VH-VL binders against b7kms5. Designs and how they scored, part 52

Target 1, 80 residues: b7kms5
Amino acid sequence: DTFETVRNTIRIESEVDESLRQLCHEERITKETWLEAAYLYLCEKPEELAQVIQLAQERLSQRKAIADYKRAKTMQERFL
Short names: E, the ipSAE of ESMFold2; O, the ipSAE of OpenDDE; V2, 0.75 times the mean of E and O plus 0.25 times the DockQ between their complexes.

## First folded at step 2 (VH-VL)

Design g6 (framework fv_miptenalimab; at its last look DockQ between E and O 0.06; V2 from the best seeds 0.00; counts 0 for: pae E 9.6 > 2, placed apart)
Fold by ESMFold2, look of step 9:
Structure g6 (fold): chain C 80 residues (1-80), chain A 124 residues (1-124), chain B 107 residues (1-107)
Amino acid sequence: as target 1 above (80 residues)
Amino acid sequence: QVTLVESGGGVVQPGRSLRLSCAFSGFSLSTSGMSVGWIRQAPGKGLEWVALIDWDDDKRYNPALKSRFTISRDNSKNTLYLQMNSLRAEDTAVYFCARTSFYDSYGLKYFDLWGQGTTVTVSS
Amino acid sequence: DIQMTQSPSFLSASVGDRVSITCRASQGIRSYLAWYQQKPGKAPKLLIYAASTLQSGVPDRFSGSGSGTDFTLTISSLQPEDFATYYCQQLYSYPWTFGQGTKLEIK
C-alpha cells in the first residue's frame, strides 16, 4: 500500500525468460526487482546504459524481422 | 508529452494532388521499433488504414491506395507525410496520423497514439 | 484482405448496463486484435490490444475476450462517458482492416 507499483504484461523470448527465472530463483529475488535494480544501476553509468540500449534496439529489429516472416508465411498459405 | 498534429487538408478538385503533414512533438520518428502511419475516415463512415512507415523506412500501403498515395518522413523535421495524387471524390475524409506500439516477439502492433485529424474534401 | 464484421451496428443502453460488442474476422487472426473508442469529432482512443489486454489508463470496466475469429468487447457497468462508437481492428496481416463500427447510444 505504501509502495506504488504498476502492473504490466511483457513478452520475453522464452530462452531469455527461462534463464532469468533460474537466476532470480537462485538469488532469491524476483524478475521485477531484478529489472528495477538493473535500471537504477545503469542510470548512473552512461556508457553501460548506451550498450544496453544498443542491444535493445537490435532485439527490436529482430522482432520486426520475425513479424515480417509471419506475414510472409501467412500470405503463402493463402495462395496454397 | 507526445503530440501528433496533422495539417495540409483542404478543399480540392478531383484529379488534383495534396500533401498532408503530421508533426510529432515529444517523440522522435527515428525511434527504433516504432512505426507511424495514416488512417482515414469518410464522413459518417468507419476507419480505413492507409499506410505505415517503419523507423527503418520500410513502407506498407493499403493496396487500394498504393498506386496514388506515398508515405514518407523527414526525420530532421520530425514530420510524417502523405502525398495524395489523382484525388477522387471517395478520398474525401478526415485523415489521422498515428503511431504504433513496439513490436513484440509475435509481431503484434496497435495504434496507441493518434492525432486529431485534418480534413480533405474532394469536390467538383 | 481480412474482413472484420461488428455486431450490432447500433446499440441502445442505459447507464449501469452490461453491454457486449462482437467482432468477427473472415479468417483466423489469433489474438491480433485491438479495440478503439471514438467520440464525435475526436480521434480514436486505444482501449484493448492483443484481444484482451487493457491499455494503460483505461477503466477496468472494459474487457476483451476471444481468439481466432470471434472477439467480444464488454463494458461491465456502462458510464455516461462510454457512449461512443467502437471499432475493432485486426493487425494480423496487411492491410490492417477495421470493423464497420458499433455506435453505443443512451436510452
Scores: ipSAE 0.006, ipTM 0.691, lowest interface PAE 9.6, mean pLDDT 86
Fold by OpenDDE, look of step 9:
Structure g6 (fold): chain C 80 residues (1-80), chain A 124 residues (1-124), chain B 107 residues (1-107)
Amino acid sequence: as target 1 above (80 residues)
Amino acid sequence: QVTLVESGGGVVQPGRSLRLSCAFSGFSLSTSGMSVGWIRQAPGKGLEWVALIDWDDDKRYNPALKSRFTISRDNSKNTLYLQMNSLRAEDTAVYFCARTSFYDSYGLKYFDLWGQGTTVTVSS
Amino acid sequence: DIQMTQSPSFLSASVGDRVSITCRASQGIRSYLAWYQQKPGKAPKLLIYAASTLQSGVPDRFSGSGSGTDFTLTISSLQPEDFATYYCQQLYSYPWTFGQGTKLEIK
């Protein structure tokens, strides 16, 4: 069987990406199929999905805060 | 649990130097977005920002104090320092060590955790 | 430098009162404002950040409002433990600066 795929650009935190890469290598799978499998699994686990969503929201919040601070810092430096 | 404990305060004569330390636990300055700094409070007066050091080892100073004060850190010891030179009577204050954490709104940092402070008295 | 001016410098009130403290910035600081509470012999405690966001663990009787140059800290119903000195701080630009403080005393 064949199925259509969509190319995506995904930026992953470096430590997480390295850990995931190592796992995929050991288990002879790809990050893509891992993501697909993980999502499908979580779709059947509403409580676990909610936990993952909350964690994802927290991580996004941290990314945003860091990015915003860096931008603000850069702006301030322009006036020093 | 996050804690900050200042030390190194004491009585010193004008013109002398003093180094304050702040031992902290529960967080690391190597963490992106993390900063620690010093805030002082003269007796019966308000708060005055002294200096800040962030995860990139970037240092910010109160311009009035930059020439005499130096902020530094030792990540291996989780310790923040404030080297104070050419001390003056007006430097008499409680010196607080505080951590800044980042929040969602505008990505700004605020002093969310403080030590109890160490007292510096400059007198002849 | 950005000057922060609080008003009033001193405020007397009773338990149960609604009180407001204002902070004015010498220039626009957007929402880059924090409020702190300090009790005698203690370190300041963060109450509000980003002008209106309540710090975790702080009672909801505390609230912050404002943007730009004018900000307000409100305590909807004073409790005995609320008598303290309050400070605003701008974090919009270096050097970071504080208001001169507002001492809230029991009437």
Scores: ipSAE 0.015, ipTM 0.708, lowest interface PAE 8.1, mean pLDDT 90
Fold by ESMFold2-Fast, scan of step 2:
Structure g6 (fold): chain C 80 residues (1-80), chain A 124 residues (1-124), chain B 107 residues (1-107)
Amino acid sequence: as target 1 above (80 residues)
Amino acid sequence: QVTLVESGGGVVQPGRSLRLSCAFSGFSLSTSGMSVGWIRQAPGKGLEWVALIDWDDDKRYNPALKSRFTISRDNSKNTLYLQMNSLRAEDTAVYFCARTSFYDSYGLKYFDLWGQGTTVTVSS
Amino acid sequence: DIQMTQSPSFLSASVGDRVSITCRASQGIRSYLAWYQQKPGKAPKLLIYAASTLQSGVPDRFSGSGSGTDFTLTISSLQPEDFATYYCQQLYSYPWTFGQGTKLEIK
């Protein structure tokens, strides 16, 4: 009992999650501690953090496009 | 004492669905490092890993089965489920529920406790 | 997927014999290997994990060795209760895969 923690439920791509889990098992760490370490490391490296944010923005844009497509497809199937 | 007890097996026709259950006692799936999963064994054949669900609700599937099988749990009932859809003759097997732990000293999982299995026969 | 190949597939031996079963991975899996024993009509039982660590309650006549791609399960002095099918499993990457099994039968 050293840290107060919060439980977050997030959805990430299954391939990414599988690769990360494999890394964690091999290195004997957990996904939560890897995420904490990665974020803390990047916060001290502004140029690398900016690159990661750009990739995140691109991935979010793609996810929104997929969601928009699925909504449009559902409407088509319901009204056509 | 820790136990895992499978149920829900039986004879089912091809194309149908079946849900298996595994009741566990003496431990909580929400305990950090704890996982439970399914391993199957066709008559006279070897072992095949099916799926795993971890304490943090992470799910892993055998890619060959992912499109038809879904692993889930009900924490209020301490029960693990395997939903099997579009069943085929080759799904005929004994389905084992098993526990695995992520141990600090080794940082790896292994199936240290198994149920007795429940038989699923897919036959026309 | 990582292929696990066991040899031999069948092994005949007598009580008191020293027997060895080999397991080969199609790629390096470090020490992420477990060995299981399965008796007819029963669930598998964990014998060894991390390639060489004996599970609590398993007799010390069982031992495991190897790393990377080549692994061996040895029974130093075979007992009547040891006649069973033995399986290796890699836990290095998903999907987890098992060897085809080695059936140890009475000579």
Scores: ipSAE 0.000, ipTM 0.602, lowest interface PAE 18.1, mean pLDDT 84
ESMFold2 (binder alone), look of step 9: mean pLDDT 90; pTM 0.930

Design g7 (framework fv_miptenalimab)
Fold by OpenDDE, second read of step 3:
Structure g7 (fold): chain C 80 residues (1-80), chain A 124 residues (1-124), chain B 107 residues (1-107)
Amino acid sequence: as target 1 above (80 residues)
Amino acid sequence: QVTLVESGGGVVQPGRSLRLSCAFSGFSLSTSGMSVGWIRQAPGKGLEWVALIDWDDDKRYNPALKSRFTISRDNSKNTLYLQMNSLRAEDTAVYFCARTSWYDSSGLKYFDLWGQGTTVTVSS
Amino acid sequence: DIQMTQSPSFLSASVGDRVSITCRASQGIRSYLAWYQQKPGKAPKLLIYAASTLQSGVPDRFSGSGSGTDFTLTISSLQPEDFATYYCQQLYSYPWTFGQGTKLEIK
């Protein structure tokens, strides 16, 4: 590897992660290089990039909702 | 440089309490995807997962220990804690602090860095 | 809980040997498996994660294979520093569980 790399911590939803992992395995690539390639590709596709951003925002909102629910549940369990 | 250093181990009588600490440097538990946890090892025995806490303060416990053990963190001090109550002889072990990382983007958690452990001995 | 069973519990081998340690899960864990090496008086060291991915800094004589329920750690040519105890761990579901360990001793 001739590239200088930076470490990143990425948490992916389990079903998506499994699917992506399988794809990477089959194509003999890594999640890291897939992400790099995907980003570079999208940089040349502004309309598609906008769509991905919208989808990402929606998924973030879902994560937050789940996290809030989880916290609420935990609090309920503590006070019961 | 990433380091984890456990402390607080010692000899205690059954029924007593003990709090372990793990001071870590080179990373922050507030970083998304980061988790730290405790793993213990009884003398001459294998590894047993105790508890985990992540960047979102989500806590996971070994069900066998949940009623007596509490994991917590202080991000301002970069310190992980394990409060152990109602200690029993079978709790005698080396207690390791370890970090999980997603740095390789595998999507899987794994303990990539460990402290050297602190020894807890419960005996009458 | 998912039970992890390693085989064998003890293994004697010589330098230069090819050795394999197996780990079986009581149920499917996909590729959510890690391998650790532990030497006496030391903390465990991560060798393999995601069943087959070599941790950075680990010699390539170590390799992992398998998915589902059956996994294997292989050392292609045993070196003196490889004599230690090895553990597998499932990270598929809580509670996380370890195999009972395999002690690799010099013959």
Scores: ipSAE 0.000, ipTM 0.681, lowest interface PAE 12.3, mean pLDDT 89
Fold by ESMFold2-Fast, scan of step 2:
Structure g7 (fold): chain C 80 residues (1-80), chain A 124 residues (1-124), chain B 107 residues (1-107)
Amino acid sequence: as target 1 above (80 residues)
Amino acid sequence: QVTLVESGGGVVQPGRSLRLSCAFSGFSLSTSGMSVGWIRQAPGKGLEWVALIDWDDDKRYNPALKSRFTISRDNSKNTLYLQMNSLRAEDTAVYFCARTSWYDSSGLKYFDLWGQGTTVTVSS
Amino acid sequence: DIQMTQSPSFLSASVGDRVSITCRASQGIRSYLAWYQQKPGKAPKLLIYAASTLQSGVPDRFSGSGSGTDFTLTISSLQPEDFATYYCQQLYSYPWTFGQGTKLEIK
């Protein structure tokens, strides 16, 4: 039978999505299976997992800063 | 107009603790989107990022230092702190506090304002 | 960690010269790079962000270029106040790392 699965909605950078789509097409896999495989692989490799987490922390910080910038700009434009 | 002034440096023995302070004037540490942190520089060497704290108290550390160093702030005093524990000779450096700023929609935060630095010497 | 290597470590030049300093990342970092200037006994000053964008208040003689792994800081016509140590920094991944520095000295 099939694996028990859940549906998730995620938003990623368009450039990253384009690159992942090309990789998945060339390798004959799906984004879902790539995500599963990447996570499982990294969970068994602490040094590589740490590097990925560090990259993820920086990317999260960037998204937070973008949200702050947009909010501040909107306030400035609407209220003076 | 905005100033950052470090203090708390000095000579300490290996294994001891030391707390550095950075007093901010001209802007509030609670300002949304602002991040402040510490960068150090060993004598005659380059820059090494230590830690960063965001206005919402999210903290990030250099993994090499995370177990011994703690970053915090007191918004009522508009002051940033670095608690350094289990000090080693390798921690000898000038410690700078700095602010990061957002300039555009890229979300990258650059160290746009720096303090004068405070010297920490770990030696007998 | 991403290693940043600057070249040269030492550069001698005269006022009026055009000079370039390079910075190489051990892996691709897009354009997530900044350049700082540090004068003896002083804190660093942000010169360029996003690899090529000049910070407000910095003279137009400074420019940055590059993406991926190779980056260049150029000073088109050296002034006396430009003799300092220059550092690059990557912001692609934590921990943020700096180059070892390039000391620009009077020839």
Scores: ipSAE 0.100, ipTM 0.793, lowest interface PAE 5.5, mean pLDDT 88

Design g8 (framework fv_miptenalimab)
Fold by ESMFold2-Fast, scan of step 2:
Structure g8 (fold): chain C 80 residues (1-80), chain A 124 residues (1-124), chain B 107 residues (1-107)
Amino acid sequence: as target 1 above (80 residues)
Amino acid sequence: QVTLVESGGGVVQPGRSLRLSCAFSGFSLSTSGMSVGWIRQAPGKGLEWVALIDWDDDKRYNPALKSRFTISRDNSKNTLYLQMNSLRAEDTAVYFCARTSFYDSSGFKYFDLWGQGTTVTVSS
Amino acid sequence: DIQMTQSPSFLSASVGDRVSITCRASQGIRSYLAWYQQKPGKAPKLLIYAASTLQSGVPDRFSGSGSGTDFTLTISSLQPEDFATYYCQQLYSYPWTFGQGTKLEIK
């Protein structure tokens, strides 16, 4: 084993996880090696990396929106 | 392509049960923030909301239908169901499956994608 | 339950006309209103959400306005494909309710 590794706990959307698991199974790779390869590839493509960062910012905003949605849903129930 | 396809409609006698299905493709029913549900339309009449299920399995029903209808999903089949019990002539309608989305952080939802509907006729 | 009332229930118009359909909620719903178009034998199609936001792919001759209890859908210049039934829906409070529909017919 020539690599120093770290163990991370991350939470991702179940649909993304399932899609990525299927891709990894079909291609005979692991999620960790796919993440490493994707990041390294994007680091060599500055314009594509910028687009991915924008998507990440949008997804982070969406997670905040979901929290706000849950609050709004509670308010809707209150007015029934 | 994102699609919703209803099935399971038909002619049934009053008092019987019927289960409708809605097959989804191009998106996941477990997507955070996603809700899917049923809307019905009696012949020559308007739209009536039936039931809604959220990505976290929270269920909401039209109070007029809650005692007889049950909404559920099977994520492994990417399918939504509507179990209809004790059917009455007034349940005769086209049943549409629809997906909601929300556009901002205030929790706005709206039906942005609809299936073509499946016809249920309750007739003796 | 929030009652949604559309006016008129039936409207006859000609191609090129400007038409408006109104929707009134029995209580304040802020801007939690959507408009749908339904053609005979077809599923409804979303036109406008959040009272005034046009859905992607919908022609800009459609517009929505209003907040609170009074809402209007306007078609600035009717095209042949616009003859359909239009529904408003409140999404503020459960149960979600629709207006009775406005049938737009050729004269």
Scores: ipSAE 0.000, ipTM 0.621, lowest interface PAE 15.1, mean pLDDT 85

Design g9 (framework fv_miptenalimab; at its last look DockQ between E and O 0.02; V2 from the best seeds 0.00; counts 0 for: pae E 14.4 > 2, placed apart)
Fold by ESMFold2, look of step 9:
Structure g9 (fold): chain C 80 residues (1-80), chain A 124 residues (1-124), chain B 107 residues (1-107)
Amino acid sequence: as target 1 above (80 residues)
Amino acid sequence: QVTLVESGGGVVQPGRSLRLSCAFSGFSLSTSGMSVGWIRQAPGKGLEWVALIDWDDDKRYNPALKSRFTISRDNSKNTLYLQMNSLRAEDTAVYFCARTSFYDSSGLKYFDLWGQGTTVTVSS
Amino acid sequence: DIQMTQSPSFLSASVGDRVSITCRASQGIRSYLAWYQQKPGKAPKLLIYAASTLQSGVPDRFSGSGSGTDFTLTISSLQPEDFATYYCQQLYRYPWTFGQGTKLEIK
């Protein structure tokens, strides 16, 4: 009779998370409800959704590149 | 009834470690929009915020304490913890656990429920 | 960090007096300000949240005002049970900081 929910964890870049937490605090909402509302709103706006997806793809690539760099630097330090 | 009960305080020597516990009854630590944390008060001094953990396990610390103190919780036991390492004389205080308000249409509440505190004394 | 400065640090007053305690934030905190009362050997008790909203069960002789950086707690007619230490706290930005406290004593 209530909303069914799924528990999960996500990792967000610290500066983005700080800004998002402050926004949610100021607007008296939670990160969960913000995520749900943002997705539902964008589902009816194809061009805006496409822009968000493009940004998400760019951020995913950036996070992968940073992770690859850190791995390579750590391995080099161990083998020098 | 909703209650917060701290435990684990005592007298310890400088440089030692101590873990505080706070048991919650009457509500769940996993409730969305709620955060729980620790505030301390040295003898004859004011209140100092120590740390906070929210319902999704994100943690915030007083920067002065972050290197030595760790907040955590166990939702299955409905219990909040504070691990205090490398204790110093200036850590002597009463340690309170407290919760924040829930987000809803009535507006934000602040630390609206506090435990009675547990005393930590660091004796040289 | 946002610093909270209370004035005065010590206040002596009589039953029936009207008193005010001020709290100033080093940066704007909108209305994310709470006032607490603490008696010796006890935990703090929330009096006012959101700068001006009275917590349930708190007598209406307590009131809060202000926004941004300047805040005031007023007790319109002191009662014997009001002699305590009062703290403000901002909860706008981490770390959530308290004022240094104002001890209100009978004289």
Scores: ipSAE 0.000, ipTM 0.628, lowest interface PAE 14.4, mean pLDDT 85
Fold by OpenDDE, look of step 9:
Structure g9 (fold): chain C 80 residues (1-80), chain A 124 residues (1-124), chain B 107 residues (1-107)
Amino acid sequence: as target 1 above (80 residues)
Amino acid sequence: QVTLVESGGGVVQPGRSLRLSCAFSGFSLSTSGMSVGWIRQAPGKGLEWVALIDWDDDKRYNPALKSRFTISRDNSKNTLYLQMNSLRAEDTAVYFCARTSFYDSSGLKYFDLWGQGTTVTVSS
Amino acid sequence: DIQMTQSPSFLSASVGDRVSITCRASQGIRSYLAWYQQKPGKAPKLLIYAASTLQSGVPDRFSGSGSGTDFTLTISSLQPEDFATYYCQQLYRYPWTFGQGTKLEIK
């Protein structure tokens, strides 16, 4: 079987990426197939999906907070 | 659980030096976006920002105090310090240690956790 | 430096009252404004950050509004435990500065 694939650029937090890479290596799978499988699994698990979504929202908020603070800091430094 | 505990306060004569400590737990200053600082409050007066140190070891000072006060940290001990030199009577205050949170949707800063403070009295 | 001016400095009210405290910045600070509550002998407690976001654990009778230069802390129905001193703080530009405080006393 062959699948049509789409290339995506995904930026993952370094510690998570390393852990995931190690898991994929040990299990002889790829991060891509892991992501596909995880998503498909969660689609059938609404409660677990909701938990993952909540976690994802929290992580996004953290990324945004850090990025915004860094920007604000840079701006403040320009006016010191 | 996050805690901040100040120490090192006491009675000191003008011109002397004093070093305050703030032992904190439940977070690390090495975490991106994290900052810890000092705020003081003279007896019966309002709050005055003293200094701040962030995860990049960037230091910010109240300009009125920069020449005499130095903020520093020891990550291995999870301790924040405030070195106060050439103390004056007007430095008499409760000194609070406080943390700024970075986990908000807007990215704006605020002191979300405070210690109970340590009292510094400068008198002849 | 950015000056923060609170109004009023003193406020007397009764339990159940709706009260508002204002804070004015000498220049625009966007939403970089926090409100704190302090009781005698205690450390300040964060109530509101980002001008209008309620800190976790704070009763929803507290609310913050405003942007730019004018901000307001509102207590919809004053409770006995709300009598304290309140401070606003700008975190927009160093040095960070506080308002002079508003002491809320029981009438």
Scores: ipSAE 0.019, ipTM 0.723, lowest interface PAE 5.9, mean pLDDT 90
Fold by ESMFold2-Fast, scan of step 2:
Order: sequence, then C-alpha cells, then structure tokens
Structure g9 (fold): chain C 80 residues (1-80), chain A 124 residues (1-124), chain B 107 residues (1-107)
Amino acid sequence: as target 1 above (80 residues)
Amino acid sequence: QVTLVESGGGVVQPGRSLRLSCAFSGFSLSTSGMSVGWIRQAPGKGLEWVALIDWDDDKRYNPALKSRFTISRDNSKNTLYLQMNSLRAEDTAVYFCARTSFYDSSGLKYFDLWGQGTTVTVSS
Amino acid sequence: DIQMTQSPSFLSASVGDRVSITCRASQGIRSYLAWYQQKPGKAPKLLIYAASTLQSGVPDRFSGSGSGTDFTLTISSLQPEDFATYYCQQLYRYPWTFGQGTKLEIK
C-alpha cells in the first residue's frame, strides 16, 4: 500500500514553472502530484493525449533548433 | 540570392500520382536548424499546411494528408519533393514551398521565404 | 486541431484609413502567432512573427498585438499596396493551422 517512487531532475521553461508553481499554491497541491494526475488523466483520453504529444513534439522541435544554434556559436568561438 | 522555385504541377486524372519539386538556392537544407515545407491553397480558399522536413530528415505532416503524401529531399541537388498519391478533386490547389528559419530565441519556425507556387489541377 | 478564426472575413476601406483585423484561437497559443500578407496571384509574405514583432523590410505602419487567444493586426494608414488578403497562423501545436483569411479591398 506504499508507493515506490523515483527521484528525477527535469529542466522546464521558467515561464511554465512560474505558472505551475502559482497553480499548485492556489490549489494546495504539489508539482509531483500534479504531474502524476495530469499523466493519468490524459492516458484515459486518447484524443487529448494525442494533442499533448503534438504540443510536446513542437516544443521539442523548438528546443532542438535553439540547441543547434548554440552549438554552432560555441564551435565558432572555440576555433575562432 | 536566396530563392525557392516550384515545378511539377499540371493537370492530372483523379486517382493518379504526381511529384512536385522545389529547387532552392542561397541556403542548404543540410544547415543545422533549417526546415522547408509545403503549403497549399485551393482556388479562392485559404492556406493549408501540408508537410515539413528538417535538416536532420525529421518529418511532420498534416494528419489529413499523411496517408497519401510523402515529403522528401535530395541534398545533393538542393531540391525538396512532395509525392502525392491517390489524387482527388479536392487536392486541386496552388502548392507553395517555403523555408523556415530563426527570428527569435524561442526556436519557432516562421515561413520567411516562399516560392511562387506550382498549380495542380485534378480533373478529367 | 487548433481552429483560427479571423474577423472580419471581408473589409472595405480607403487609402489613409486605420484598419484592424482580428484573429481568435480556439485555445491558448501564447504569443506563437504569425501574420502573412498575400496579394492576388502571389505567394504569401511574412509580416509579423511572435504576435507583435515586425519582420525585417516590412513597413512600420503594420503592427501586431495580443497573446493567448485574441490577436490583432493593425495598419495605421492604409496604402494602395496594402489591399490584399491577410492570414494568421498558430505555431503552438501541430498541425499548424491558418485563419480563413481577411480580404482587404479598396472602396
């Protein structure tokens, strides 16, 4: 009857983190329980889950593009 | 200078296939962060996104078109392709190819450069 | 899919007028919106990105505003070359979707 848990570290957009912290404070819940609840809820709604996956894919594409730019800039500075 | 030029359009019968080409110059799709794609516009109608391909060959499709359309590229020719199968009357449109690039720190992909379009007419 | 609705669909205006076109998203899209101009028989041209940032080479009479679900494109003093169809596009989630367009005609 005891949940086995894992500890993980994630980095998210600061604006998203600020909004999520405000929501958790107002609703008196924690980030970990919000994450668990959101995932479990979406798993029961396949069409909404698909939309969330499409949003995640777009955000991943954005991060990839930013990372590509940063790598190119670093290589230029390193080798002059 | 930087240009995109579409070709391959024409009149085709329903149920047949057609391949569109887009030749680009002044940039390379192999360049990290570059993406190119297709947007179509039916006569008198608005814009509809078709597909996008990234420099690393990652592909995205309009779900309504994914089963019949395939996006691909040939980096050695600086050319983008759209393979269209099982064509229908509702596929009649001007097909534009367009490039996306960075404009801010968000990594969003805005269509900043467009070709002139090539016309596809599906009729008997 | 995120539905983008523009209003009005048709607008008649005179040279020198201030005109505004609105775009509404069916869900929040932050500031992940672009505006395009399309003249008859031509390809679209990027005018505004990130909802409010003017693309290089676009005249400063064009401006964009809004965030979340409601967005506005404004032309402060309409010129003859501005008579065109304008489209908004959301970049928040795949598939990318456009508004139905607003046709700006002289009269």
Scores: ipSAE 0.321, ipTM 0.830, lowest interface PAE 3.4, mean pLDDT 88
OpenDDE, second read of step 3: ipSAE 0.017; ipTM 0.679
ESMFold2 (binder alone), look of step 9: mean pLDDT 90; pTM 0.928

Design j1 (framework fv_miptenalimab)
Fold by ESMFold2-Fast, scan of step 2:
Structure j1 (fold): chain C 80 residues (1-80), chain A 128 residues (1-128), chain B 107 residues (1-107)
Amino acid sequence: as target 1 above (80 residues)
Amino acid sequence: QVTLVESGGGVVQPGRSLRLSCAFSGFSLSTSGVGVGWIRQAPGKGLEWVALIYWDDDKRYNPALKSRFTISRDNSKNTLYLQMNSLRAEDTAVYFCAHRSYQIRFGSGTYEVYFDYWGQGTTVTVSS
Amino acid sequence: DIQMTQSPSFLSASVGDRVSITCRASQGISSYLAWYQQKPGKAPKLLIYAASTLQSGVPDRFSGSGSGTDFTLTISSLQPEDFATYYCQQLNSYPLTFGQGTKLEIK
């Protein structure tokens, strides 16, 4: 009958964070409640949920590619 | 299209200095991820990497050559340089400049790196 | 430093032959391996990168395989213009290193 919550630490792209933070400030909501509402809403719309998942997969691939690029450069630096 | 042209080679006495130039076109060293390097080849021998400079002016050297060689660039002239000091007979070689390309494949999450365009080289002969 | 060893150093073959050149890294380099062709008096030319990806404009008789420490360059049917020296290069770690080269000669 009371909310049980979990604390999460996440990293998001800085421009996205800035935009989301401004939205939350203007609408007087929190990032936590926005995230919960967005997920719950999308769960009721399977076609929209699928599109969001596709976008998430694309963004994950972009992050992995960038991380691999930086890692390769860093690995090269290990052999001073 | 990408082109690279080396110059500045010649005959030089041991212990002296020489500066090589590489004039390039078809790309910008300001482009993120781009690098340009020097690779040398002694007569009848294989390829040896000398140095590499990245778009952000980050530099990497063959440890055997780091104390004597300096890589630099002038983006306003689209030119790469290799300053060679304290030259030895073993530095006799053809010196190539080469464009380092990279590709990030977002669909597969992979990163690829290679030297895709090379100049024809400039010959350095160190003799007494 | 990562040592790159090619085998054989010299290879004699005839037009139409299938030939393979191997390259072995002293440490794992994943697929950060490129193959270059060099003709006498010319600069090296990129053939294959990422161990198995054919560079644009390179004939499909050339192929690359392998990952980790063992890599192979294969020419399925030798043409006269393929007689050259071939080099592998690891781009995993500094210093960047090349194999000693394989000279492909007319039998």
Scores: ipSAE 0.000, ipTM 0.623, lowest interface PAE 18.3, mean pLDDT 86

